# VH-VL binders against q8k2p6, part 2

Target 1, 141 residues: q8k2p6
Amino acid sequence: KYTSVCVGREEDIRKSERMTAVVHDREVVIFYHKGEYHAMDIRCYHSGGPLHLGEIEDFNGQSCIVCPWHKYKITLATGEGLYQSINPKDPSAKPKWCSKGVKQRIHTVKVDNGNIYVTLSKEPFKCDSDYYATGEFKVIQ

## First folded at step 1 (VH-VL)

Design A10 (framework fv_nisevokitug)
Fold by ESMFold2-Fast, scan of step 1:
Formats: structure tokens, sequence, C-alpha cells
Structure A10 (fold): chain C 141 residues (1-141), chain A 126 residues (1-126), chain B 108 residues (1-108)
């Protein structure tokens, strides 16, 4: 079972709006965006791109981190992969926003008296990002 | 990770058709495009077309339009490429590849092919 | 039709640098991907979006793209780099992927 781990202070993240941490041997990135904290695996589910170096942008009303390697869009709140789908037979049709489902493992963030705590996801099913969360893909020294 | 496993080699007569399969495992099948690329002996890579499995409509290279049909079966995570009216110059290795393009007609359709099948040799001989 | 022209071959000694060009009008405005294909094997993505390296690809391999030329650079060449290399772009005007003519890299 995973316990809550203190990863830092609010004052440490408020200026950069992100930080990285190792929680129970798992590398995570914590984002502070629009007054909310979000934590997820540090490497993108698609091909292991470094999400802590990506840009946060809103798509279809949802705040996403955009992977710098292949521009994949991951919702901060749910870890869903967002994409635009279009009908190949009608290229003039407006793209529709779709979700690939939860691809990036997200973790719970709690703030208590200025301290930021991360609790790793207890979900039993594999997320695509799990592959990049182990072994040689470690980013943090 | 994602694996693409193709059907075995085929020997066909001129005028017949061939249907090659590409079964995907690991990761999401429906929302990524599957492209088909062929390579004649000693020649370069040639894109034939692709399909996003969530759509029931494929996009084809002009050279193959009318002879090639690309389909996908989401229930079995399998893409297919059928080439009709075979000629000796259709002898080639046929590859499927996962196309990171989430949409074909957006101007950003610049995503690479991150995973490839092992290839299927199709020999057309009289 | 939009065509990507590559030199048919490049010969390089171990430890030296190989440069493979991919030429087309205004290719610097497109995202270029590069694939390595060893004899009897399927292609492998080695550079995406001009200069990004997929996980597992050594830092000796890098890409650049500007003006009318994209370049794949392999520094400190090793025997295992001997392969055919292909550039690739998406041509939005024709709605097609275009592969380069291919370059055979021979390590002497």
Amino acid sequence: as target 1 above (141 residues)
Amino acid sequence: QVQLVQSGAEVKKPGSSVKVSCKASGGTFSSYAISWVRQAPGQGLEWMGGIIPIFDTANYAQKFQGRVTITADESTSTAYMELSSLRSEDTAVYYCARDLTEYYYDSSGYYPFDYWGQGTLVTVSS
Amino acid sequence: SYELTQPPSVSVAPGQTARITCGANNIGRKSVHWYQQKAGQAPVLVVSDDSDRPSGIPERISGSNSGNTATLTISRVEAGDEADYYCQVWDSSSDHYVFGTGTKVTVL
C-alpha cells in the first residue's frame, strides 16, 4: 500500500508552477495550474516524453499538458489523452475533440498547512504510462 | 508496448488479389492511424494509404486508389490491406505501421510511424 | 508532386560523422521524420519532428531542418549504424505521406 509522501512546500511550486519528485520509487511531476494541483507520471504514455518540460494549454475546455516530443495532449485532472478526429471523407468538417481514455497515470495531491503531499494511484489496471515509469526511463537522478 | 504482427508470406498469380492482416496488441488501437507501406526488392519505401480505426473510411495514395482497400476491425484490433488486380511489379514486402496522425486532413498531420509490423512478402508470379 | 531527394549512398569511417541530407522546396516548414532500416528488418523511427529522439536512440544521432534541406547527423559512427535511412514528411496539399529516396550508409 502506498502512503502519502510530502514532496515539498507550496512556496516552492508557486513561482515555477511545476516540480518533480520521486514518490515510492516512482517519478512524478506536480503541476500547479489555475489554483489546482495535479500529479502524474513524469513520462508521457505515448513514447516517454518528458512532461515536466511541456507546455500547459487548454483544449475543449480542459487544461492539458502537451508532451514536447510528439505534442500529445494529456488532461491534468484525469490523465486522458485528447485528440482531434475528423472524417477523412469530409476534410472541410470541423475536427471533433475525442478522448482515448485514461492513458497517463495520475496521482492524488493534497495540500495541508503549506505542504504538498502526493499519494500514488491505487488503481489495479495498468496505464500506458506505467511502461515508462520503471527501469531505464528514469529521469530524476 | 505496442506490437504489430502481420500475416505470413503469400504467393499469388497475376490478376488475383491479396489481403494482408496486421494485428495490434498493447496500447490503444482505435484512435491511432494504421498506415501501409510497401517496399519492392532493392527499392525504397512507398506509402499506400492509411486508416484511423474509429472511422470506416481510409485515405489512399493516388497511385493505388482504385486497387487498394484498407479496413480495420476494432473488435479484433486488426487492420487489413487488400490489393487487387495484382501484377509482377506488386512483388514487395508490405508493412503496416502505427501512424501517430490522429487526423488526416488537419494541417498538423506531421506525426511519425512509431511502431512497424515485421512485414509480409507478397510474390506475384506467373 | 512533392519529392524528397536523398543522396543514394554515404560512406564513412568508424568514429567519423555521417550526414544524410533530405532536400525539397521549403522542407524547413514541414516536420521531418527519419527511419533506419537494417537488411532484412522493418524500419525503426530514429528522429521525429526534425530533431526529437525517441527513447532508446543514442545521442550520436541527431536531426536538423531549415530552408530546403533536412539533415540526419550520425556522429562517432559505429559498424551498427550501417543501414538504409529514409526521411519522411506529411504533404498536406496532397494529403499523403512522402518518403525520401533513401540513403545507404556504409561503414568502412
Scores: ipSAE 0.000, ipTM 0.487, lowest interface PAE 10.8, mean pLDDT 83

Design A11 (framework fv_nisevokitug)
Fold by ESMFold2-Fast, scan of step 1:
Structure A11 (fold): chain C 141 residues (1-141), chain A 124 residues (1-124), chain B 108 residues (1-108)
Amino acid sequence: as target 1 above (141 residues)
Amino acid sequence: QVQLVQSGAEVKKPGSSVKVSCKASGGTFSNYAISWVRQAPGQGLEWMGGIIPIYGTANYAQKFQGRVTITADESTSTAYMELSSLRSEDTAVYYCARTYEITYGSYTVEFDYWGQGTLVTVSS
Amino acid sequence: SYELTQPPSVSVAPGQTARITCGANNIGSKSVHWYQQKAGQAPVLVVSDDSDRPSGIPERISGSNSGNTATLTISRVEAGDEADYYCQVWDSSTDHYVFGTGTKVTVL
């Protein structure tokens, strides 16, 4: 199991509504959105885009981080990739919101005595974002 | 209608690199993805990777990660596939093929148009 | 890794029906596309989204997909149907295209 790691103070993230950290050699981004904390791998599962530079928007009732590189939408709460399905054979059909399943590894955030702690998640065992979580894809200096 | 035209055949030595081009005409480049698919002599089709030109970055099959680079130049409506560290088993016909990509680049469907193919021979 | 298995060859007499299978666990939950490749030529899409025929493809060519098997059916086979046939899916769990192993159809 991974131990929790203190990444900063609650007062600091309230000012910027996000922060980046290195937790057990893994780069993560922590978002503060609508009163809740969400942590995930810093690089987008699709092509390693920097999620800490993305915009947060709601799609189909779910708050998502939008990757600045390819506009891929990742749910803050579950790490699911959301997309709109369009049937090119039937142009009259309305687009539907669909999920690719969990693609971005999310991590547990807890606040204790004003300190923000992140615990790395090993579930699911393999996650698409794992490819970009190490090596030359690192963005935090 | 859409037409994909590829560069001509190449003969390369082991350890070298090859860069194949695919020029699109008759349709828009930005609302579609361009993939590269190869076929070794007497063998089946193998997807190597693809790019969505408006986003400027690529997705690669695991087997080719680290050896293949796929790029696109929207000003010339041309996609490129560069394969490095060539081996004799890389001898194949390389095809570019178009897939429809929905708004926001998250859905991929069938290959509706194919280039004519480029034979790359790797021999000493 | 997800793999689409096809019989390596199918022989059929003119006027008869050829059936080419594409097998994989729960392939019926995916959209299957089929390509025809004649000798020396690029592949041509002949069936999209399990059973849709692109413009210009003869009605004799049809597709189905359920459970663990997708099938391409060529009825009233003609000499011009000799080709290699490949099934293909988009695997959303890996964001990758997967092609079948290919089937050579010979009209005897």
Scores: ipSAE 0.000, ipTM 0.505, lowest interface PAE 14.6, mean pLDDT 83

Design A12 (framework fv_nisevokitug)
Fold by ESMFold2-Fast, scan of step 1:
Structure A12 (fold): chain C 141 residues (1-141), chain A 123 residues (1-123), chain B 108 residues (1-108)
Amino acid sequence: as target 1 above (141 residues)
Amino acid sequence: QVQLVQSGAEVKKPGSSVKVSCKASGGTFSSYAISWVRQAPGQGLEWMGGIIPIFGTANYAQKFQGRVTITADESTSTAYMELSSLRSEDTAVYYCARDEGYSYGFDYYMDVWGQGTLVTVSS
Amino acid sequence: SYELTQPPSVSVAPGQTARITCGANNIGSKSVHWYQQKAGQAPVLVVSDDSDRPSGIPERISGSNSGNTATLTISRVEAGDEADYYCQVWDSSSDHYVFGTGTKVTVL
C-alpha cells in the first residue's frame, strides 16, 4: 500500500550515478548503473554502514554496492549478500562466490517523463536491513 | 584470546531484579556484539537478547521484551543483563557470549562464552 | 516462527560414528552453527557456517547442510564426546537467534 514518491530528475542522477532520499520516513539510496535504476535501504544490513558512500563493483557477474565499513557485497538488482566460500575439505578448490539470500531491502524505481519515482517494498516480509532503516540509525536529516 | 568473565551466583526473591555482568578481556570490545542466553535446569538454550556496543543498541527476544535490559560500558569492556519481576521460572544459568559472523550476511554465531551465572529465584 | 528440530537423544558405541540432525524447511539456504555442552560447563562452538571448524576442534567433528537437514557428524567417537549438542541459525525474518531443541549424545 505504499504510494510512489518522486525523488528527483533523471538528469540529476545520471551525472552522479546515485542519490539519497527520504520516502515515507525511510531513508533510501538510488543507484544508476549500466543504464538501470536500483533503490535500497541506505544502511547496510550487516552493521548499518552508509551504502551511499560505497563503491560499485562486479562480483561473479553481478553488480554490487560494497559497504565502506566492512566491505560487504550487496547485489544492486536483488539485495543479496555475496561472499566467498572456502571448502576446507578440498584444498585444490579455489574460493567460490555464494549468496546469503536477500539481506538488503530493495525498492521499486520507475521513471516517468524524466522524473524518478520510488515505491517502498514490503517484500520479503522482513529484511535484515530493516533493523537499521528507522529510529536512531537515521543518516539523512 | 578473548575471554568473558561473569559475576557470581545469586539468590533472589520473587518480584526482585537481578543484574549480571560480563567483562571482556582481549580484543577490541567495540568490534563485536554480546548476546545473553539462559538455560533452565535440564532445559535447552534460550536467547534473551544482545547488544552492539558501537551503536549502544540492544535487541531483545519477544518473550523477554519489557523485563530485560541489556547495556554495555565500553570504558570497562563490560556488558550487563538486568532481568526484572523475577519468578521461580527464571531460575537458570545465564550466559554471555560474543557474537561473530564469519560470512557476510547476518549469520551470527557465538564463538566465545562466559562461564555462566546461576540465578536462583526462591522465597 | 522458524524452528529447528533435533532428535532428543543419540546413542553410539566408542569408535563408531554419531550423526545429529537439525531439521527445518529450506535450512540449506541458511548458515548452521553447532555447540557442544558438557555437563556443568558452558557451550563450546564446534562448527560454524555449516562446516567450518574453530581452532582446537578435532577433525572427527564435521558438519554439512543441504535441503531441509543440517547434520553434525562425529566420527571415531570417544567417551569425551558425550554431551548435549545444539544447532543454531540466525533468523533474518525475526532478527534473532534460533537454537535447536538439543540432542543428548550418550557413548555406550
Scores: ipSAE 0.000, ipTM 0.509, lowest interface PAE 15.8, mean pLDDT 83

Design A13 (framework fv_nisevokitug)
Fold by ESMFold2-Fast, scan of step 1:
Structure A13 (fold): chain C 141 residues (1-141), chain A 122 residues (1-122), chain B 108 residues (1-108)
Amino acid sequence: as target 1 above (141 residues)
Amino acid sequence: QVQLVQSGAEVKKPGSSVKVSCKASGGTFSSYAISWVRQAPGQGLEWMGGIIPILGTANYAQKFQGRVTITADESTSTAYMELSSLRSEDTAVYYCARTSGWYPLGYSFDYWGQGTLVTVSS
Amino acid sequence: SYELTQPPSVSVAPGQTARITCGANNIGSYSVHWYQQKAGQAPVLVVSDDSDRPSGIPERISGSNSGNTATLTISRVEAGDEADYYCQVWDSSSDHPVFGTGTKVTVL
């Protein structure tokens, strides 16, 4: 079980609408978007791109952070990877928005007396972003 | 403003390795991805991989997995690409290029190095 | 497996308009970028995000992207426009860039 960690004040994030923090040796980004707080691993699940430098855009009715390196679209609320699927059997078919499932680990954000607290999530048991978040991936020499 | 300067031409034997450098100046090095793109004589552009220096995270094209290593040194604002087990077919001009990395510029390659010719011959 | 197909060559007379196509299924849903490469030189970004022109690129060069075809248009062609041109998208499903096959523009 992880304890909650105070990462800052509401006053600070409402100016920039995002912040970064280290919680139990894990790098996270916290977004403030449309009146809600969302926290997730800072490194994109695909190749470790810096999500805190990305843009927030809506796709298929969901607010997503767009990885600045790969254009991967990650839902703020659930950590799902969204993509457009093209039918290989029918190349003239229109692309459809699909979900790869939960790929980016999200964390719980709680606000108490003007302080922002992040609690690391153990769900799901394994998540693709864990590879980049734990330092298990290193630049090859 | 942003400038990428690469190391000089190299002539290598088959089976050896080559390490090409790309020094960035005039902009923020750490937060933008640096990619490596090669071009064999008379051929098109082929992406090999890239790295985001601040995270130390590299991503490689499947064709080059196991042979290419891309690294970055933030203290010198320099990215490196090392290609091992060289074959004559690896003879090409190797370019470093910065991805825009920031929406709305998308994932274009907005600045390119001058290129490094690597010749592999016996 | 997503591939961008370009015509291998385009010939155009000075003062006329050259059009270079980049074809792929539903390419209109991607952001398309275009590069100019002159002999012995590195590629230069000439159009980003379908139609945006970087500073220093002449207004004679423009881009569009809809349906299955993206197009780079060079108006009032000059000898200095002779080059190889490449389109490029970022394929979000494979998470890598895809370059077009390239088009050699000859001004004759």
Scores: ipSAE 0.000, ipTM 0.518, lowest interface PAE 12.6, mean pLDDT 83

Design B01 (framework fv_bebtelovimab)
Fold by ESMFold2-Fast, scan of step 1:
Structure B01 (fold): chain C 141 residues (1-141), chain A 125 residues (1-125), chain B 109 residues (1-109)
Amino acid sequence: as target 1 above (141 residues)
Amino acid sequence: QITLKESGPTLVKPTQTLTLTCTFSGFSLSTSGVGVGWLRQPPGKALEWLALIYWDDDKRYSPSLKSRLTISKDTSKNQVVLKMTNIDPVDTATYYCAHSEYDFWSGYLDYFDYWGQGTLVTVSS
Amino acid sequence: QSALTQPASVSGSPGQSITISCTATSSDVGGYNYVSWYQQHPGKAPKLMIFEVSNRPSGISNRFSGSKSGNTASLTISGLQAEDEADYYCSSYAGSDYVFGGGTKLTVL
């Protein structure tokens, strides 16, 4: 089992509504959005773009972080990659929002006595963002 | 004990499709965290990775050969199959299948711990 | 991609130590944290000797050790024995590919 790591205090995240941290040799970003904390691997599953520099936008009722490199949309709550698809049986229909499944590894955030704790998650066992999580991609901005 | 064994034709003509089968024992491709890869080695040359299939049916291919390769599994038969289209004399090599286990920190199956004996495939007229 | 460079050959006498280098190029493979080493005797399949730079699989002699400095990984064999004579290949995961070095032939004199 992973142990929880204190990454900072609630007052520290007030202005930017985000922070970066290294938890057990893994770089993560913590977002504070609409009263909730969300943590995920710092590099986008697509090509390793820096998610902590991205914009948060809502798509199909879900809050997402948008990767600044290639505009991939990742749900804050579940780490799902959202995209618009075209129905080949009806090409005149408006594009629909679909999910590629969980592509970005999310981590557990707990707040206790004003301190923010992150616990790394091994679920799902395999996640596309894992490749960019350490090694030569290990860059905190 | 984990064992793997390659099977398929030992002589193939140019432009044909090569089909190789890896039959294994001692593990299941339904077990989370396992995968099977295919590698080859032309006579006197270095090892080259070709393809890999994960327990969840996710597939990875060598970028230079991706258009020619198809990897699939039959979990009930303990088999992984590799197909390579438009075979050429330069594809003459010993072909290996190998076992791997997922490493959380690398995010991939980064090493191959058990290998089959290899099967030599000669491509000629 | 030929992104990893190894010397073509290395030699030593029984009881000596030898080291085989494996250097990543900056254009294809940057720095890497996880390197594997494989031993191959003539006519045999490769055998994993080292994984993730310095880890030994169960059953591999502690005479074999791995290390890394900068962009160069090294395999060191101490107390060299006749049965160590083989080809040695390094490997690293490079994103969309698994790259292998050209191989080093170890001769035990």
Scores: ipSAE 0.000, ipTM 0.553, lowest interface PAE 12.4, mean pLDDT 85

Design B02 (framework fv_bebtelovimab)
Fold by ESMFold2-Fast, scan of step 1:
Structure B02 (fold): chain C 141 residues (1-141), chain A 124 residues (1-124), chain B 109 residues (1-109)
Amino acid sequence: as target 1 above (141 residues)
Amino acid sequence: QITLKESGPTLVKPTQTLTLTCTFSGFSLSTSGVGVGWLRQPPGKALEWLALIYWDDDKRYSPSLKSRLTISKDTSKNQVVLKMTNIDPVDTATYYCAHRTYYYGSGKYGMDVWGQGTLVTVSS
Amino acid sequence: QSALTQPASVSGSPGQSITISCTATSSDVGGYNYVSWYQQHPGKAPKLMIFEVSNRPSGISNRFSGSKSGNTASLTISGLQAEDEADYYCSSYTSSGTVFGGGTKLTVL
């Protein structure tokens, strides 16, 4: 449980559809997509790529941020890593979408009187993106 | 062009405190994404990272030396200062300061510009 | 618990290619996507040759290339030249700071 931190005004993020912030010494990105706010650790769980520079695309009915470094796909709502599996015994079959589970830590976003608040999430207890959220993995704002 | 230059005593006695100053030009340590680090290299041995200070005054220290090291900056003077307490002959080394930048879009960069180094000899 | 591991020495003849490895044996070493390589000639400060595994700073010859496989990063120097004779250091990041390998002396025969 962390206290909520005001990171900006709703009117400003609606123009850019994203923003970055430092919340309790943790770097986060906030996305505004399809009328909803989503916050997550700024660095991709795979290699620490800058998610705030990525593209948002839908895969298998889920909106994802695509890491610009290695094209890893992360669901905005749950922080799950999505990938396509292939069947080596049937190369002609279409790949199917699978989840690696929750890999990217997501945070809670609330809007109150036009102010955007972020509350850091401690769930799950350990998340792959945590590795890039500490130490020397700072990003230029 | 970015330049850095180390200065301080070239000869110190055991148990004293070593104070080294890095004076730089070509960048500001108030610019987001910029840092300055200190490194050393004993004669004939490997490079060792000592400390790093970022634009926001965030500091990182080598875990094995943390109790002996203090890094600070004076942004108005374009200087970064390293202090090392309880100096020992094993601390004899060439000391370097170096510039670090986080590259937007790539996330992180190495120590891209180094000072010439200053040799510090610890002897009685 | 140890820092990055490099071979102590490597040698090659002019025109050949050589590879220097850098292996992380500790789980505390940072993501291998933050591997840098430095070249140091005797009596000189180190020079950044490669950053973030495979990226070259402006002015660095494309004869120098970086790669990674598993927990091992590699620096490859193609078309060896006499001026390549130097010490080479790899570096990466841990959650608590920067770590350097032990260094590799490259001899050009």
Scores: ipSAE 0.006, ipTM 0.529, lowest interface PAE 14.3, mean pLDDT 83

Design B03 (framework fv_bebtelovimab)
Fold by ESMFold2-Fast, scan of step 1:
Structure B03 (fold): chain C 141 residues (1-141), chain A 125 residues (1-125), chain B 109 residues (1-109)
Amino acid sequence: as target 1 above (141 residues)
Amino acid sequence: QITLKESGPTLVKPTQTLTLTCTFSGFSLSTYGVGVGWLRQPPGKALEWLALIYWDDDKRYSPSLKSRLTISKDTSKNQVVLKMTNIDPVDTATYYCAHTYEVTWGSYTVYFDYWGQGTLVTVSS
Amino acid sequence: QSALTQPASVSGSPGQSITISCTATSSDVGGYNYVSWYQQHPGKAPKLMIFDVSNRPSGISNRFSGSKSGNTASLTISGLQAEDEADYYCSSYAGSNYVFGGGTKLTVL
């Protein structure tokens, strides 16, 4: 298991509702949304888009970060890629919300005495966003 | 019948911007799930994927080349345009555009079922 | 330094079966079931032969089949014919990229 790392104070993130941090050499974004903290790899699993610059929107009752590059929808709570399935042979059929499974690695956020701590997650063993979490894609500033 | 054809300069100088146009027929880029991609093959070497654009203007780029590539579409003209900046002799290759079809928006499955004939672009000073 | 490794060449006689392997050098690439195979004759554009490991496009002979075990995908050509002589490329989704193998030259003896 990774040790937890203090990334900041609650008072700081609640003004901006997000922050970026480097935790054990891994770039993460922390979102504060609807009273909850969510952390994930900073680069979108699809093409490495900067999730910290994306918009948070609800889809199928789940809060998602929408990648600004290609509009991929990632659940804040689970890191799942959401999409609408449609049959091109019957485009009048109602689309269905589907999940591609966990594609974006999420990390654990804990708050203790006003301090925000992030613990990196190794679950699942391999995750699509891992490709962009390696050295050559690390460009937070 | 689906057909695609590449056009653009066949000789380009280093540091210039390469602009390639794909003109197609037999399908519309307004049709759900339809996309057009660009690929290249240097002489005697393997195929390399460059970029992809879908009916809804969703764009995907090769990570190593993303900073140099821009893909765009003009659905009314049945054209997709690829621009590659700061061209170098190592970019000498046959460039292909190709049709793809993705049933599920945001799907990972991509394959190219119809290809243009290719256009050889030579980069030399 | 390709993410997908193919043999440089393979050969067979008419009527025989041959198999071309495509091995992912990392489990991250090899974990996906989004493998395609393309046939390319000299001076021609590639032609899609197989997609999503084992699916055949309309019009492709059933002599061509695909399979995958672990990190290795395979293209099998049965009843080998002279016109099968070509370069064959595998391709796979790789998390943010679509990578290609180095290609295999099939010679029909």
Scores: ipSAE 0.000, ipTM 0.505, lowest interface PAE 18.4, mean pLDDT 84

Design B04 (framework fv_bebtelovimab)
Fold by ESMFold2-Fast, scan of step 1:
Structure B04 (fold): chain C 141 residues (1-141), chain A 124 residues (1-124), chain B 109 residues (1-109)
Amino acid sequence: as target 1 above (141 residues)
Amino acid sequence: QITLKESGPTLVKPTQTLTLTCTFSGFSLSTSGVGVGWLRQPPGKALEWLALIYWDDDKRYSPSLKSRLTISKDTSKNQVVLKMTNIDPVDTATYYCAHRLGYDYVWGSYFDYWGQGTLVTVSS
Amino acid sequence: QSALTQPASVSGSPGQSITISCTATSSDVGGYNYVSWYQQHPGKAPKLMIFEVSNRPSGISNRFSGSKSGNTASLTISGLQAEDEADYYCSSYTSYSTVFGGGTKLTVL
């Protein structure tokens, strides 16, 4: 596994309910939402939109970060891309919420003695957000 | 009825860029869960998937060919275009476009309607 | 090798049942739970015969059936007919790729 990295103190995230960090050369965003910490790659799997600037909203009972660029919805807990499926044979029917599967790499967050630690996840072996997590797509702040 | 038809050059020289167009009818690439893919088959060989584009402009590429491939769509013209750079004689194949139902991370996904295919020969 | 392994050929007599196997050598997310089968006659485009392991599209004969056990999916053709002579390809997906088997040539004796 990767080693855990201290990214800050609990008191530092309480007001903004999010922070950004560089962990082993990978840029991540950490969200504090409904009493829980969630970490994921900072750039959206779709086109690299800055997730740390997005809004958190609930869809189909799951808390999601909404990418500010094209409004793609990513679950905070699992990194799944959510979308609404339209039945073309009955377009007046209510759309169904569906998952594209895990698209955004999530990372492990642990709080110990008031310190926030992030451990990068190696699972799944490849994740769509990996494309934007390295190289020329870095966020400077 | 869903129909697709491939068009483009039938003879290409090595190092050139191959551009193929898929023109379709009977569906819209704005419908959720719908995609169009490109596949090829060298003479006497197996089918190989190349690229896929979905209704939301999400794109997938064969890992071995991704540096050479660009897929794009023009929803208003009912067209999907595949561009392949630095073409080589080994790229000689019949190229197919096909309608895709289902998303690879949500549904069991499959190609239910295929174009007739277009043979592209790469030679000097 | 390809991620999906098929026998190169299989043969049977009219009225017989034959089975074509498709064995996954790896999976990153479990995409091999969703297997499709395509039939291809010489000079023609592939035709979807089975999707999601065991489902038939409208218009496909119930002589064609699909199943899966462990990492191996199977296409079974019962009541074999001369028109079934063709190449058969299995297909599945991983998180990042659509994969095809090497194809199986079915000969009807």
Scores: ipSAE 0.000, ipTM 0.546, lowest interface PAE 13.4, mean pLDDT 84

Design B05 (framework fv_bebtelovimab)
Fold by ESMFold2-Fast, scan of step 1:
Structure B05 (fold): chain C 141 residues (1-141), chain A 122 residues (1-122), chain B 109 residues (1-109)
Amino acid sequence: as target 1 above (141 residues)
Amino acid sequence: QITLKESGPTLVKPTQTLTLTCTFSGFSLSTSGVGVGWLRQPPGKALEWLALIYWNDDKRYSPSLKSRLTISKDTSKNQVVLKMTNIDPVDTATYYCAHSYKYSSSWYFDLWGQGTLVTVSS
Amino acid sequence: QSALTQPASVSGSPGQSITISCTATSSDVGGYNYVSWYQQHPGKAPKLMIFEVSNRPSGISNRFSGSKSGNTASLTISGLQAEDEADYYCSSYAGSNYVFGGGTKLTVL
């Protein structure tokens, strides 16, 4: 198991509604949205885009972070990639929302006495965003 | 239109340092998601990846060759340079440079130079 | 020696479908959807045919398709044509390494 790491204070994130941190040599972004905290790998599973610079929007009833590079939608709660499917055999049909499954690694956030703690998740064993969590993709923070 | 071309010596002696240059056009190595890599193929053998340099100056090297390899870029000249130290006859191969782009959690090489054959012999 | 295993050769007749397998010898390579396929004609540079298991670059015929089951990725060529005769390489990126399979020689009979 990973130990929890204090990344900041509640009062600071509620002004910006997001922050970035390095937790056990892993770069994460923490979002504050609709009264809840969500943490995930900072770089999008799609092509390593900076999720902390993206916009939060609701799709198919789920709050998502939208990657600024190619507009991929990632659920805040579960790290699922959402997309609209188009049937090429019936192009007049309305697109439907689908999930690619869990693509972005989500981490646990705990708030205690006004302090925000992040605990890294080892589950699932492999997650597409893990590729961008390696040293060569990190930025100096 | 993207083009890449390899240049360097065609014959080198064991223990020397091999320097290869990739000159490209049609893209900028400052564009997010873009990289340029080096790969090789010994005569009659499989492809082998050597190194990759990203738009943000991050570098990746083949673990088995890392101690011998240096990759660098010169943005003003649209060039990527690979240096390999202490060359050996087993390094005889056709060397390729290639354009790389991240799509979804992977790197791949979508456009390749023609390759340059480097022979290592005394 | 490679982390990805391919058959050395495969053959088919014009109009047939053939499949080339690529099996990861480690879950660290085979557990991700990072598989690409390259076609190489004799004396020429490789050409990207498939990336991320099943995606085609612009200009690649829909006769070429990719799939994956467990640690084994597959390239399928339908409606086989004489110009498909070439070497085919699978590749994958995992962690800090980019690996190729040993290559498969496709012969069109």
Scores: ipSAE 0.000, ipTM 0.529, lowest interface PAE 14.9, mean pLDDT 83

